# VHH binders against Flagellar brake protein YcgR (ycgR): the designs that were tried, part 36

Target 1, 263 residues: Flagellar brake protein YcgR (ycgR), of Thauera aminoaromatica (c4kar8)
Amino acid sequence: MAELSTPSPASPAPLDGGRGDELEKFTLRGARQILQLLQDLITHRGLITAHTGGGHSFMTAVLKVDEERGRVVLDPSPDPQANRRALAAPRLTCVTQLDGIRIQFPLVGLGEGQDKGRPALFAPLPAEMLRLQRREFYRLQVPLAHELSCLLKAEDLARKPVEVSARVIDIGAGGVAVVVPTGAAEFVIGGTLPACRLALPDGEPIELDLEVRNLNRQTQRNGTEQLRVGLRFAALPRAADTRIQRYIFKTERALNAKARGGL
Key: E = the ipSAE of ESMFold2; O = the ipSAE of OpenDDE; V2 = 0.75 times the mean of E and O plus 0.25 times the DockQ between their complexes.

## First folded at step 1 (VHH)

Design vb1 (framework vhh_vobarilizumab_d1; at its last look DockQ between E and O 0.02; V2 from the best seeds 0.00; counts 0 for: pae E 16.0 > 2, placed apart)
Fold by ESMFold2-Fast, scan of step 1:
Structure vb1 (fold): chain B 263 residues (1-263), chain A 119 residues (1-119)
Amino acid sequence: as target 1 above (263 residues)
Amino acid sequence: EVQLVESGGGLVQPGGSLRLSCAASGFTFSDYAMAWYRQAPGKGRELVAGIYSGGDTSYADSVKGRFTISRDNAKNTLYLQMNSLRPEDTAVYYCAAGLWSTYPEYDYWGQGTLVTVSS
């Protein structure tokens, strides 16, 4: 871990905006989506690390969005020097997290003034925002009500083909974890399950190859045992990847909205 | 040849603090994403905090503002600073290491260290 000049190691460094297609699919450019995300940051009281360049940053928050004037209103730093650096900077790179998801956006043309008699910083609305789901760690716990399933093409003990409908318990950009009935099929770590079908809402099942990554036996409260299988997506088509990411983002957003507003 | 060895667990009172360490050997530590998971009695394993090879961090909602994950690449060591501990933090804490190519599963796991938060 690098040496820190701020109070917390949880103030992450900005991501390079020139990283091609990997960041493009997480970039929001629609005015409505940008406004909704900024409102989500206000509702969550999300702390923002604003990077002013030259190794300097300060902690701020979005206080409100002024749609009529096309501006965000930011909380100034209690450190006058930090505010002076921010106002002198040609660009701020703002980094925050919303329920573990990294959000990053640029602000250009920062000014100072007052909002309802209090000192405030103002900037034009960003034209783009990154809402980056990090594939390495993120796993959405699938709501039971979604009844998300994956039809596995596996083999039994005698190496005969068998189809198993498995309940998806968590899903990430790189794979799923499923629960299979006891004795339904044999799994080997590193084995490939070809032409499996993942049933997502809003379309036809996604046909994909899955690689077995782990096996875990879990005892339930009623004393029954479940086999949990961790499965990696092999060579996922871009359209399928997009649908999986959209399901994850949509479901997480709905869960977050429900926790905050009863929706 | 590959090892992850956790230490620093123990018994603490509610509101107390602990610092967990994970000593890694047998692989190029700086190339790996590292994570802390925990497993409470009768429950499944859950992610507590992660730190990417580049230093960015992620936290479970239940520990945000209380726990801090960090790494020292020169010492091949992962840390978890746990403050304002609650009885529901009682669990065996596991260190995990993974490359992007093995996502979402981890390549290596430690043996775990027990944390008990009780009066």
Scores: ipSAE 0.000, ipTM 0.109, lowest interface PAE 16.2, mean pLDDT 77
Fold by OpenDDE, second read of step 3:
Structure vb1 (fold): chain B 263 residues (1-263), chain A 119 residues (1-119)
Amino acid sequence: as target 1 above (263 residues)
Amino acid sequence: EVQLVESGGGLVQPGGSLRLSCAASGFTFSDYAMAWYRQAPGKGRELVAGIYSGGDTSYADSVKGRFTISRDNAKNTLYLQMNSLRPEDTAVYYCAAGLWSTYPEYDYWGQGTLVTVSS
């Protein structure tokens, strides 16, 4: 009777464990921390995209945290089909942003009911919440008052050189996002824009090369179409990097001070 | 239905370049983090590059400086520009989409496209 040695399940190839560990430092599991973050979402009226799977999502908000019952109350979708999908989903993945920080949390055991006579969705409190504050991915939303701009050296549809003054909407260590009028220039994903000029409030413009990494067409409320362009700093001199970092830091500090009622 | 369809793979000589594309459909592309993974013969699947909705990117050390991930949200398309290709870059390259930017938490995967780097 040859004991068929059941082949030991091949040890799953070491998942490049480094990123998983990195995520853990941004994961909140403490009950108090979770409650506080949920309360912050309520206070700020943060809109939440709730993903139900299969490519489907709907907009919601945390309406209330019921600590006594250990549940969160969500605003149901105006779309009955979306609510049905949510209730049928084994897990609801909620995605939002607070102060430029991406927040994600799973909800399981979703039910429907009424809160104060209004339709509501209910779920147990999340066991964990991800607060993704990675320095390398952090993007400061540029205050409109700063009038941060970037002169882009691009080409039009005829490949004629054009200069486009673009408003900077966010900035990070790795790049900027700008908005330009549709048709102002032709942008090619992966293309390099050489010798652009980033204007910071604290001095002369910074000359730098930018790489087009992301394009997003946006329609404004007034019906005007704009193009959001995500740009990477292709070659940033150390001095320029320092200036950018300083600007980000200073601006963040000012915004935080204002938020605390200090300004 | 959610679909990710990779294209642009093929045979290339060492030092050559390829551009992979991933056409996405069936979900709100702009809200998802996207990534390229690859699996070489006899090896596990590994992250090559990732890109967030805002355009922030990450790369494996093995491809840093040679590969560039980018996205066009208007076209629902993810790209991987691969330069200075090496034999060790030979693999099936997979497009992934997810709300979470860490493996294995990506929600959707393509079928993959083969890249062969050989003299």
Scores: ipSAE 0.390, ipTM 0.756, lowest interface PAE 1.4, mean pLDDT 87
Fold by ESMFold2, look of step 8:
Structure vb1 (fold): chain B 263 residues (1-263), chain A 119 residues (1-119)
Amino acid sequence: as target 1 above (263 residues)
Amino acid sequence: EVQLVESGGGLVQPGGSLRLSCAASGFTFSDYAMAWYRQAPGKGRELVAGIYSGGDTSYADSVKGRFTISRDNAKNTLYLQMNSLRPEDTAVYYCAAGLWSTYPEYDYWGQGTLVTVSS
């Protein structure tokens, strides 16, 4: 019998250039398809999270594709330490979303230089890209104008209670990702944060328990360093689940209408 | 530089035991969830066992009661004790480390160590 992995919902594995995994059927390997997808990211000005490992990431974008040299050109971080981590990393795992589809691809052999006199990062074109066309992997990127927040009831380094207001950057059926200032609280993977409050635009905040699943230091495009905290919903009441799904649906409809009108 | 280096693989007879180790460096080991995956020839990679930073463990049904995952944060080392080995346990075993939320992604993978169970 074939043994199937039982990871959490929507857990795409990093690509490693030919190793088989459960996500193989979502993997693009054709050169023309890869070039077209990268071009789509450029055209839509897609914001990319580049994971350097060691719990670090930074925000970037694909600036262009140099077909003659077989290279992709990325926007460097304004934080020099983020760029140094990226250049030292054996692989960047780039993650983004295009039209509700999760896009993930590895970049190896990253170097620095200049493009038309401006600093840039360079890498060979990826040999493969993951395009995850399944609803269960969907995470809505929360518009900044919504100012969606989650009040976290956590502890500081002295183990005293602290409340941290965290901006929600994405939301899905199973949880949220938030950003907080570094050092605002002590977070432990597997830890439970009871009685947190998720503030949606319509109605009263939702009281819910959250489980810390991931911690990642991110360098934003403006150069500030923040802690990204991945949180899973624990024991979500049906009414709360309905409100979250409704928010996601309404926001996606509004974003689609705005995109059809241009920007 | 981040490294995950597996060791302890080899050839073993059915019913035997083997202990795998994964030496980690270049990151704060105690903050990471760790896992063992395996990949048999011609098959996909599958989860064998996981251990969270807080110590909670999980196992695939096929290995429960036979395999034990553990970690030593002082030595930055992940272990897999494999007892009562069967030919179906033959695979390349990979160490993985990750921090990801809700839709977990593993940030680091080892190169793998081969375990062969045969008469």
Scores: ipSAE 0.000, ipTM 0.121, lowest interface PAE 16.0, mean pLDDT 78
ESMFold2 (binder alone), look of step 8: mean pLDDT 84; pTM 0.843
OpenDDE, look of step 8: ipSAE 0.010; ipTM 0.278

Design vb10 (framework vhh_vobarilizumab_d1)
Fold by ESMFold2-Fast, scan of step 1:
Structure vb10 (fold): chain B 263 residues (1-263), chain A 123 residues (1-123)
Amino acid sequence: as target 1 above (263 residues)
Amino acid sequence: EVQLVESGGGLVQPGGSLRLSCAASGFTFSDYAMAWYRQAPGKGRELVAGIYSGGDTSYADSVKGRFTISRDNAKNTLYLQMNSLRPEDTAVYYCAASPLYYTGWRESEYDYWGQGTLVTVSS
């Protein structure tokens, strides 16, 4: 039997070209659908990671959709250098999620200006948006209250072993994204971090091998820079995989229960 | 107690159709990912189709365009509509349930299994 599901993306980094064939069914090209999805991102105050290339990204949000002029208005970074990188980039790749559904879209022709007297970035409406509705593409945003961490066994610049407690910011079936303090360790794309320890709220930490899939220096909303590391589960025992997926399931159910009207 | 009870199997001619049902009880059906597996005589068990709690579906390449998986959460029932049946579809079909929100559709991820229903496609 052939594999039923496509591999999950490892990190909030842009999806690679190997997914292109399977992504067509998830691609929105209708102008009305694109406008509605962008408006949904505004309504839910969705945070967007905008990748400018060269391993750089910044946090932004859609402030407004100008349907008449066919453009979006984005919140600029408080870091002027991040904004300069964005303006110089031939393309931004924007990655976000809405209710656990991964959304990705390109922006080309970014400009700088003001909206209602406040600094803003402007771009033409994207010609297409990916809305990945399948669970294999889902990335749970880890609630801050869970204080989810992963103890990374890495190396410093001198190749000496170091242990770094990294905050887990999102988690999926295929991996985690973590935030590492600047200078705490050196990471090489494709490198393996053996015997790391993922601390879930329930039970003992899970020992697992992690492969570095991507590295992004991201300027946060408060202007500070953090290294975001995308990590793939390299050798995941079935019992560990089950525990991770049960955590995702349980956490999303709890979050959805809060979002429902209820009483 | 947890129960998964399959029905709808039988003998059918090549090119025919069957609809399988799986009645679930003893757990919160709407929270579970559900799947249909099959096992042909003398072969291992293989995944046919899956459906997540939210309704997203996945299919084996061998059945894409011919089979449709669906669920009715109000009735706690899983369905498999099987069209354009072929002799190679002959197997015992099993209903399976997983509490994982996110699954790689691996056989070992399913907590609950039905007893199976036989589908024979023969002239």
Scores: ipSAE 0.000, ipTM 0.137, lowest interface PAE 16.1, mean pLDDT 79
Fold by OpenDDE, second read of step 3:
Structure vb10 (fold): chain B 263 residues (1-263), chain A 123 residues (1-123)
Amino acid sequence: as target 1 above (263 residues)
Amino acid sequence: EVQLVESGGGLVQPGGSLRLSCAASGFTFSDYAMAWYRQAPGKGRELVAGIYSGGDTSYADSVKGRFTISRDNAKNTLYLQMNSLRPEDTAVYYCAASPLYYTGWRESEYDYWGQGTLVTVSS
């Protein structure tokens, strides 16, 4: 009775970092985040293009996440040859899109088997998933309940330094939009606001430099004028970028869950 | 409509230089990694050089030190500076665009291809 030594779950091969450090900020490595994203793919029945190498690919889907066994279940190809290629490949590169965001993740150690009496492919959970959010265009609308604020260091009309607490209304990887009372400060498009403080719910405020990119005056229904200020992150530390991305991801997930009637 | 339009090809003597350009339109140029491929007569298409959105570059060993890939995102244009050209560099050169989510430079990873421009290196 040869003890089939269960091959030690080979650490999922990292995404070939060949395209440099720029992708690191888009790479999810947290087990919970990965599981959630995989579950989201299941929920949305996201079709996945699985690349087996050599220019070959097939369409699949995540059928199940088995957290207990630490594995993902994939829909096999109707083409037996594609499945053979997948099983022979050292790595399966999975590419998909969810909510307009391109997702890539590697799977290694593929096996075949049965799930509920149906043929399936099995792989260990990916160690990382790349989520490419179009930075330039995606802005999370900040829920009012989160009360995100940004302390702006600006100048008034007399060029006197003033600090303005501004409500953050939207946030993205590249910046924030805030609202300030009209006349609270003078903003110049292209101007830099140094050493501002962005308050996130998860810890201490983030100190950052902001560049004014857009100014919009808005009149509220009550007749009150507000100034919407679009701000770009001029200098964002890597740690701060990670925190911001985490916040965005977490909030999006919560909003989506609520929209689905879950909460 | 998505377009990649190569230009700058032509006849050049060995040791000469050419600069290829690829004008991109119909897509967000900055959201793509760009590459130059070439296909010599009777040969398969091969990677010449690739450039990521942030400017990181990759080169085939055959062109390393002689060719330089660059991009201008503001102009939606890819360039290939070719120096010290050799007869073996004779080929149709293609511009290609790959989504950023790919980590390699495989031919199957490109969404868009140009029509190519002919480079002939001959005495």
Scores: ipSAE 0.000, ipTM 0.272, lowest interface PAE 12.6, mean pLDDT 86

Design vb11 (from vb1 with A97R G98T L99F W100G S101Y T102S Y103E E105L; framework vhh_vobarilizumab_d1)
Fold by ESMFold2-Fast, scan of step 1:
Structure vb11 (fold): chain B 263 residues (1-263), chain A 119 residues (1-119)
Amino acid sequence: as target 1 above (263 residues)
Amino acid sequence: EVQLVESGGGLVQPGGSLRLSCAASGFTFSDYAMAWYRQAPGKGRELVAGIYSGGDTSYADSVKGRFTISRDNAKNTLYLQMNSLRPEDTAVYYCARTFGYSEPLYDYWGQGTLVTVSS
């Protein structure tokens, strides 16, 4: 429901799976680090959104960590259907915040029982936890009036070079998401698009090498298909980085001023 | 643990000056954009000034030409030089580490420092 794209510390929605390589740098796998982070969630009484798949989620919290049995104890939902969905799910994706830092982790093998005579959910300790503390994952949804575009240098279905002007739908310090008509060009996750041109308001286009990070096919309201392509900035000059940050700052400031004035 | 500690607030007469400081710890300060926000009694938080990791700055129209934001990456410190202060500048001033430079999009806030502009 957010008007701004928010795989941010403030968003309960899980991050896209196609971002595995980007998220590796923020992933904790040390047993002691995982235990400490879970204990911090207990200490701060961090409220967790647990996603069970199919668009369903429920609110929970870590009640304790059982190091001897290698498991976490979670607060069950007051909604019995939410608990039933959780127990039937092959995997929970848990999303929370600690002091504004986004934390996300999987739980597999959820069971139910009692803790100190009260109903509880149990799961093995996660093997990994994401602790996301970087500006590059924040995304601003680009206002349609700004008409931001990125000229992509890609290949068509016959592997011939093509230039595609793509509309920028969101932007962050680390990259952009763009939309192209289905079939306009072929993209490969991990592939590099050299010498693309990002057009921001006020100034010359920024020349960038872009890396393809994710692909998502969407059907528009008029029935046409579009491909959403997530692109990471590579070799970004300092001046370009500050122009992008300035654009994000000014746009958010204007949107916030408009929202408060409308209230 | 991320910590932001503001200092330098106080009572000053209209037309006076104050310099606010924010000592940052628990993160790589030079990698983050930083901002100053303020909140007057009974009002919402207002973005005052921002400074990007690359050093470029931006200001609210209400303070442009009077306030200067700066940073010292070697000292992990953010500054706000406030000149030609007005009664309307009376507020608690907050240091923020942020992606979006706004209250719903910020990462962390400091505890705040009170600035009172009164004769």
Scores: ipSAE 0.000, ipTM 0.165, lowest interface PAE 16.3, mean pLDDT 77

Design vb12 (framework vhh_vobarilizumab_d1)
Fold by ESMFold2-Fast, scan of step 1:
Structure vb12 (fold): chain B 263 residues (1-263), chain A 118 residues (1-118)
Amino acid sequence: as target 1 above (263 residues)
Amino acid sequence: EVQLVESGGGLVQPGGSLRLSCAASGFTFSDYAMAWYRQAPGKGRELVAGIYSGGDTSYADSVKGRFTISRDNAKNTLYLQMNSLRPEDTAVYYCAAHWTYGSLPQYWGQGTLVTVSS
């Protein structure tokens, strides 16, 4: 879908849907759905940016859902002034990300108190939550300094199995684009490359199956050819998806912080 | 490439039983919560039963004790066992895949018709 005009899933800015028609298909309004999503944020220790208006925000997290009292319990800011601004605000706009999916929800009627002897902020359960799963359209240009690579298990011209280390040039929730030396392997659009290994900076290589989606030959200025291969994640385990999304989000935020001087 | 294909629908008398199947392909079935929805003519879609990736189940009040949802991750197949069927159960039944528990469905099947009449 290209018609929906929204920020990328990794963007920290709140989404504005007007009447909400365009974002309605991504909006959860069922009580059970809202409770489950909030529990998922707790389980994954999701960090939330709470916008208090006037250009102010603070970092928080859902500590607990009190289903009996119909409220969420939030971690207060270590900055007392941020907490005072939040309590004075008529509404908080909370923005977070879960497994690469952008989540946004309002909180109204914020109060303060204690939960099990610790300071806490309380608010009624939101009546709606936005869950924007458009991550497949986002592509992060991989910084050269990361030296991100994917070891492809493919076949050569003689149908013999070969392993090719390919440089990852962009990455999204749905796949990667890589560059390979001309002649290193044969690729067929629609073909599957099994048990490939994606190397991320944060741990062991991720093993995954990749489907060839597109092929582009590019002639370099020196006359050599480079093959650009677009690859889809054919069957992405949840743990692998989480690691890829964390890499994308972390890298985008670092690039945004560098470009904007910490905005 | 993602497909959900329902089967097992048909005509049955009140008090009878049917077993619906949904064959999934093109995604990692075991990572998704699966659900059955239904839609009667002139009505909106209603969630009937859900099964989470870990095996926990949830049912609409109208079907509790009569319907049983189950999954076979080795076969990438979702099932709905429907017992003690009533005329009010007449609807097109849809298989759906949810990325997380309680989220909106990511994928939908084409539906299978269940008619309960004498």
Scores: ipSAE 0.000, ipTM 0.095, lowest interface PAE 20.2, mean pLDDT 77

Design vb13 (from vb1 with G98E L99Y W100R S101L Y103F P104S E105G Y106S; framework vhh_vobarilizumab_d1)
Fold by ESMFold2-Fast, scan of step 1:
Structure vb13 (fold): chain B 263 residues (1-263), chain A 119 residues (1-119)
Amino acid sequence: as target 1 above (263 residues)
Amino acid sequence: EVQLVESGGGLVQPGGSLRLSCAASGFTFSDYAMAWYRQAPGKGRELVAGIYSGGDTSYADSVKGRFTISRDNAKNTLYLQMNSLRPEDTAVYYCAAEYRLTFSGSDYWGQGTLVTVSS
């Protein structure tokens, strides 16, 4: 049985293929797109961590794409036992990065043979490849001193419009997480909050449409509950995207400078 | 004050080699992806080679196998080793820094250094 495992600090973290629609938009299924991405990995001599399950992995690289036979050719491990584990595995989960973009794909039906007189591993071309930008997972913890807030346009229990000023606790390229008092408004996962206003330093609030992605109740030290709401930017104008990215960039740089003794 | 200062450009014959250096100051160098761009007369600015904070590298198809990008975080310096130079490599070469390459284009630019490949 091959499973996606929690990675050691020395290996890249594989992503759960069962994330559903969250990762679907980053999944390549076109044959031409898959072939081009594999060719880019060949050209850049990109190192791949191949996970065989049970906490085992080995380093490999794509040596060649054999379009006529519908196969990829992989560099075997110098460790024969690692190769035997790979061949016995029901699937490999391959993880790499290209230009800071995470790439992950499954290989099923691994075999061994030779390429140009040298040992090689062979597998059918993957039917899908995940190409996920690191920024989709990056979240800046917002300093309390910044007093970053988002005015949410939501509904109460009776479906009447209410405005809630929520404290922004983290922010990324794809959205924000906010904290609101329990009972201040009703939120439905997948629901859209139109024309909310995100207050950043240096200018007027940004008007945004936000989609509710997750809800979590947090118990504070004094026993009170706060609702943590994860919100995705459903429609983000170019100018708003630029302002948000500048804020993230400036703030992370300042925090990194402080942590390293300042510049 | 953020500064990127390129050096090592010059006139070289076809088939020759040059090493470009970029000295960085005013920011935490190890947190930034670093890149070399070039611009030939009458053309747009082109990415030549990139190196990310995690160590991954990327090269334009025209320079693969001939150019090598590297960085020395202890010295806050970016390098480009250029071998087997061709007349079409003639351009102004720019050092650039991108904080988390995933967020925006280049955040900081050097002034450029001229590389001329001619007999």
Scores: ipSAE 0.000, ipTM 0.086, lowest interface PAE 18.5, mean pLDDT 77

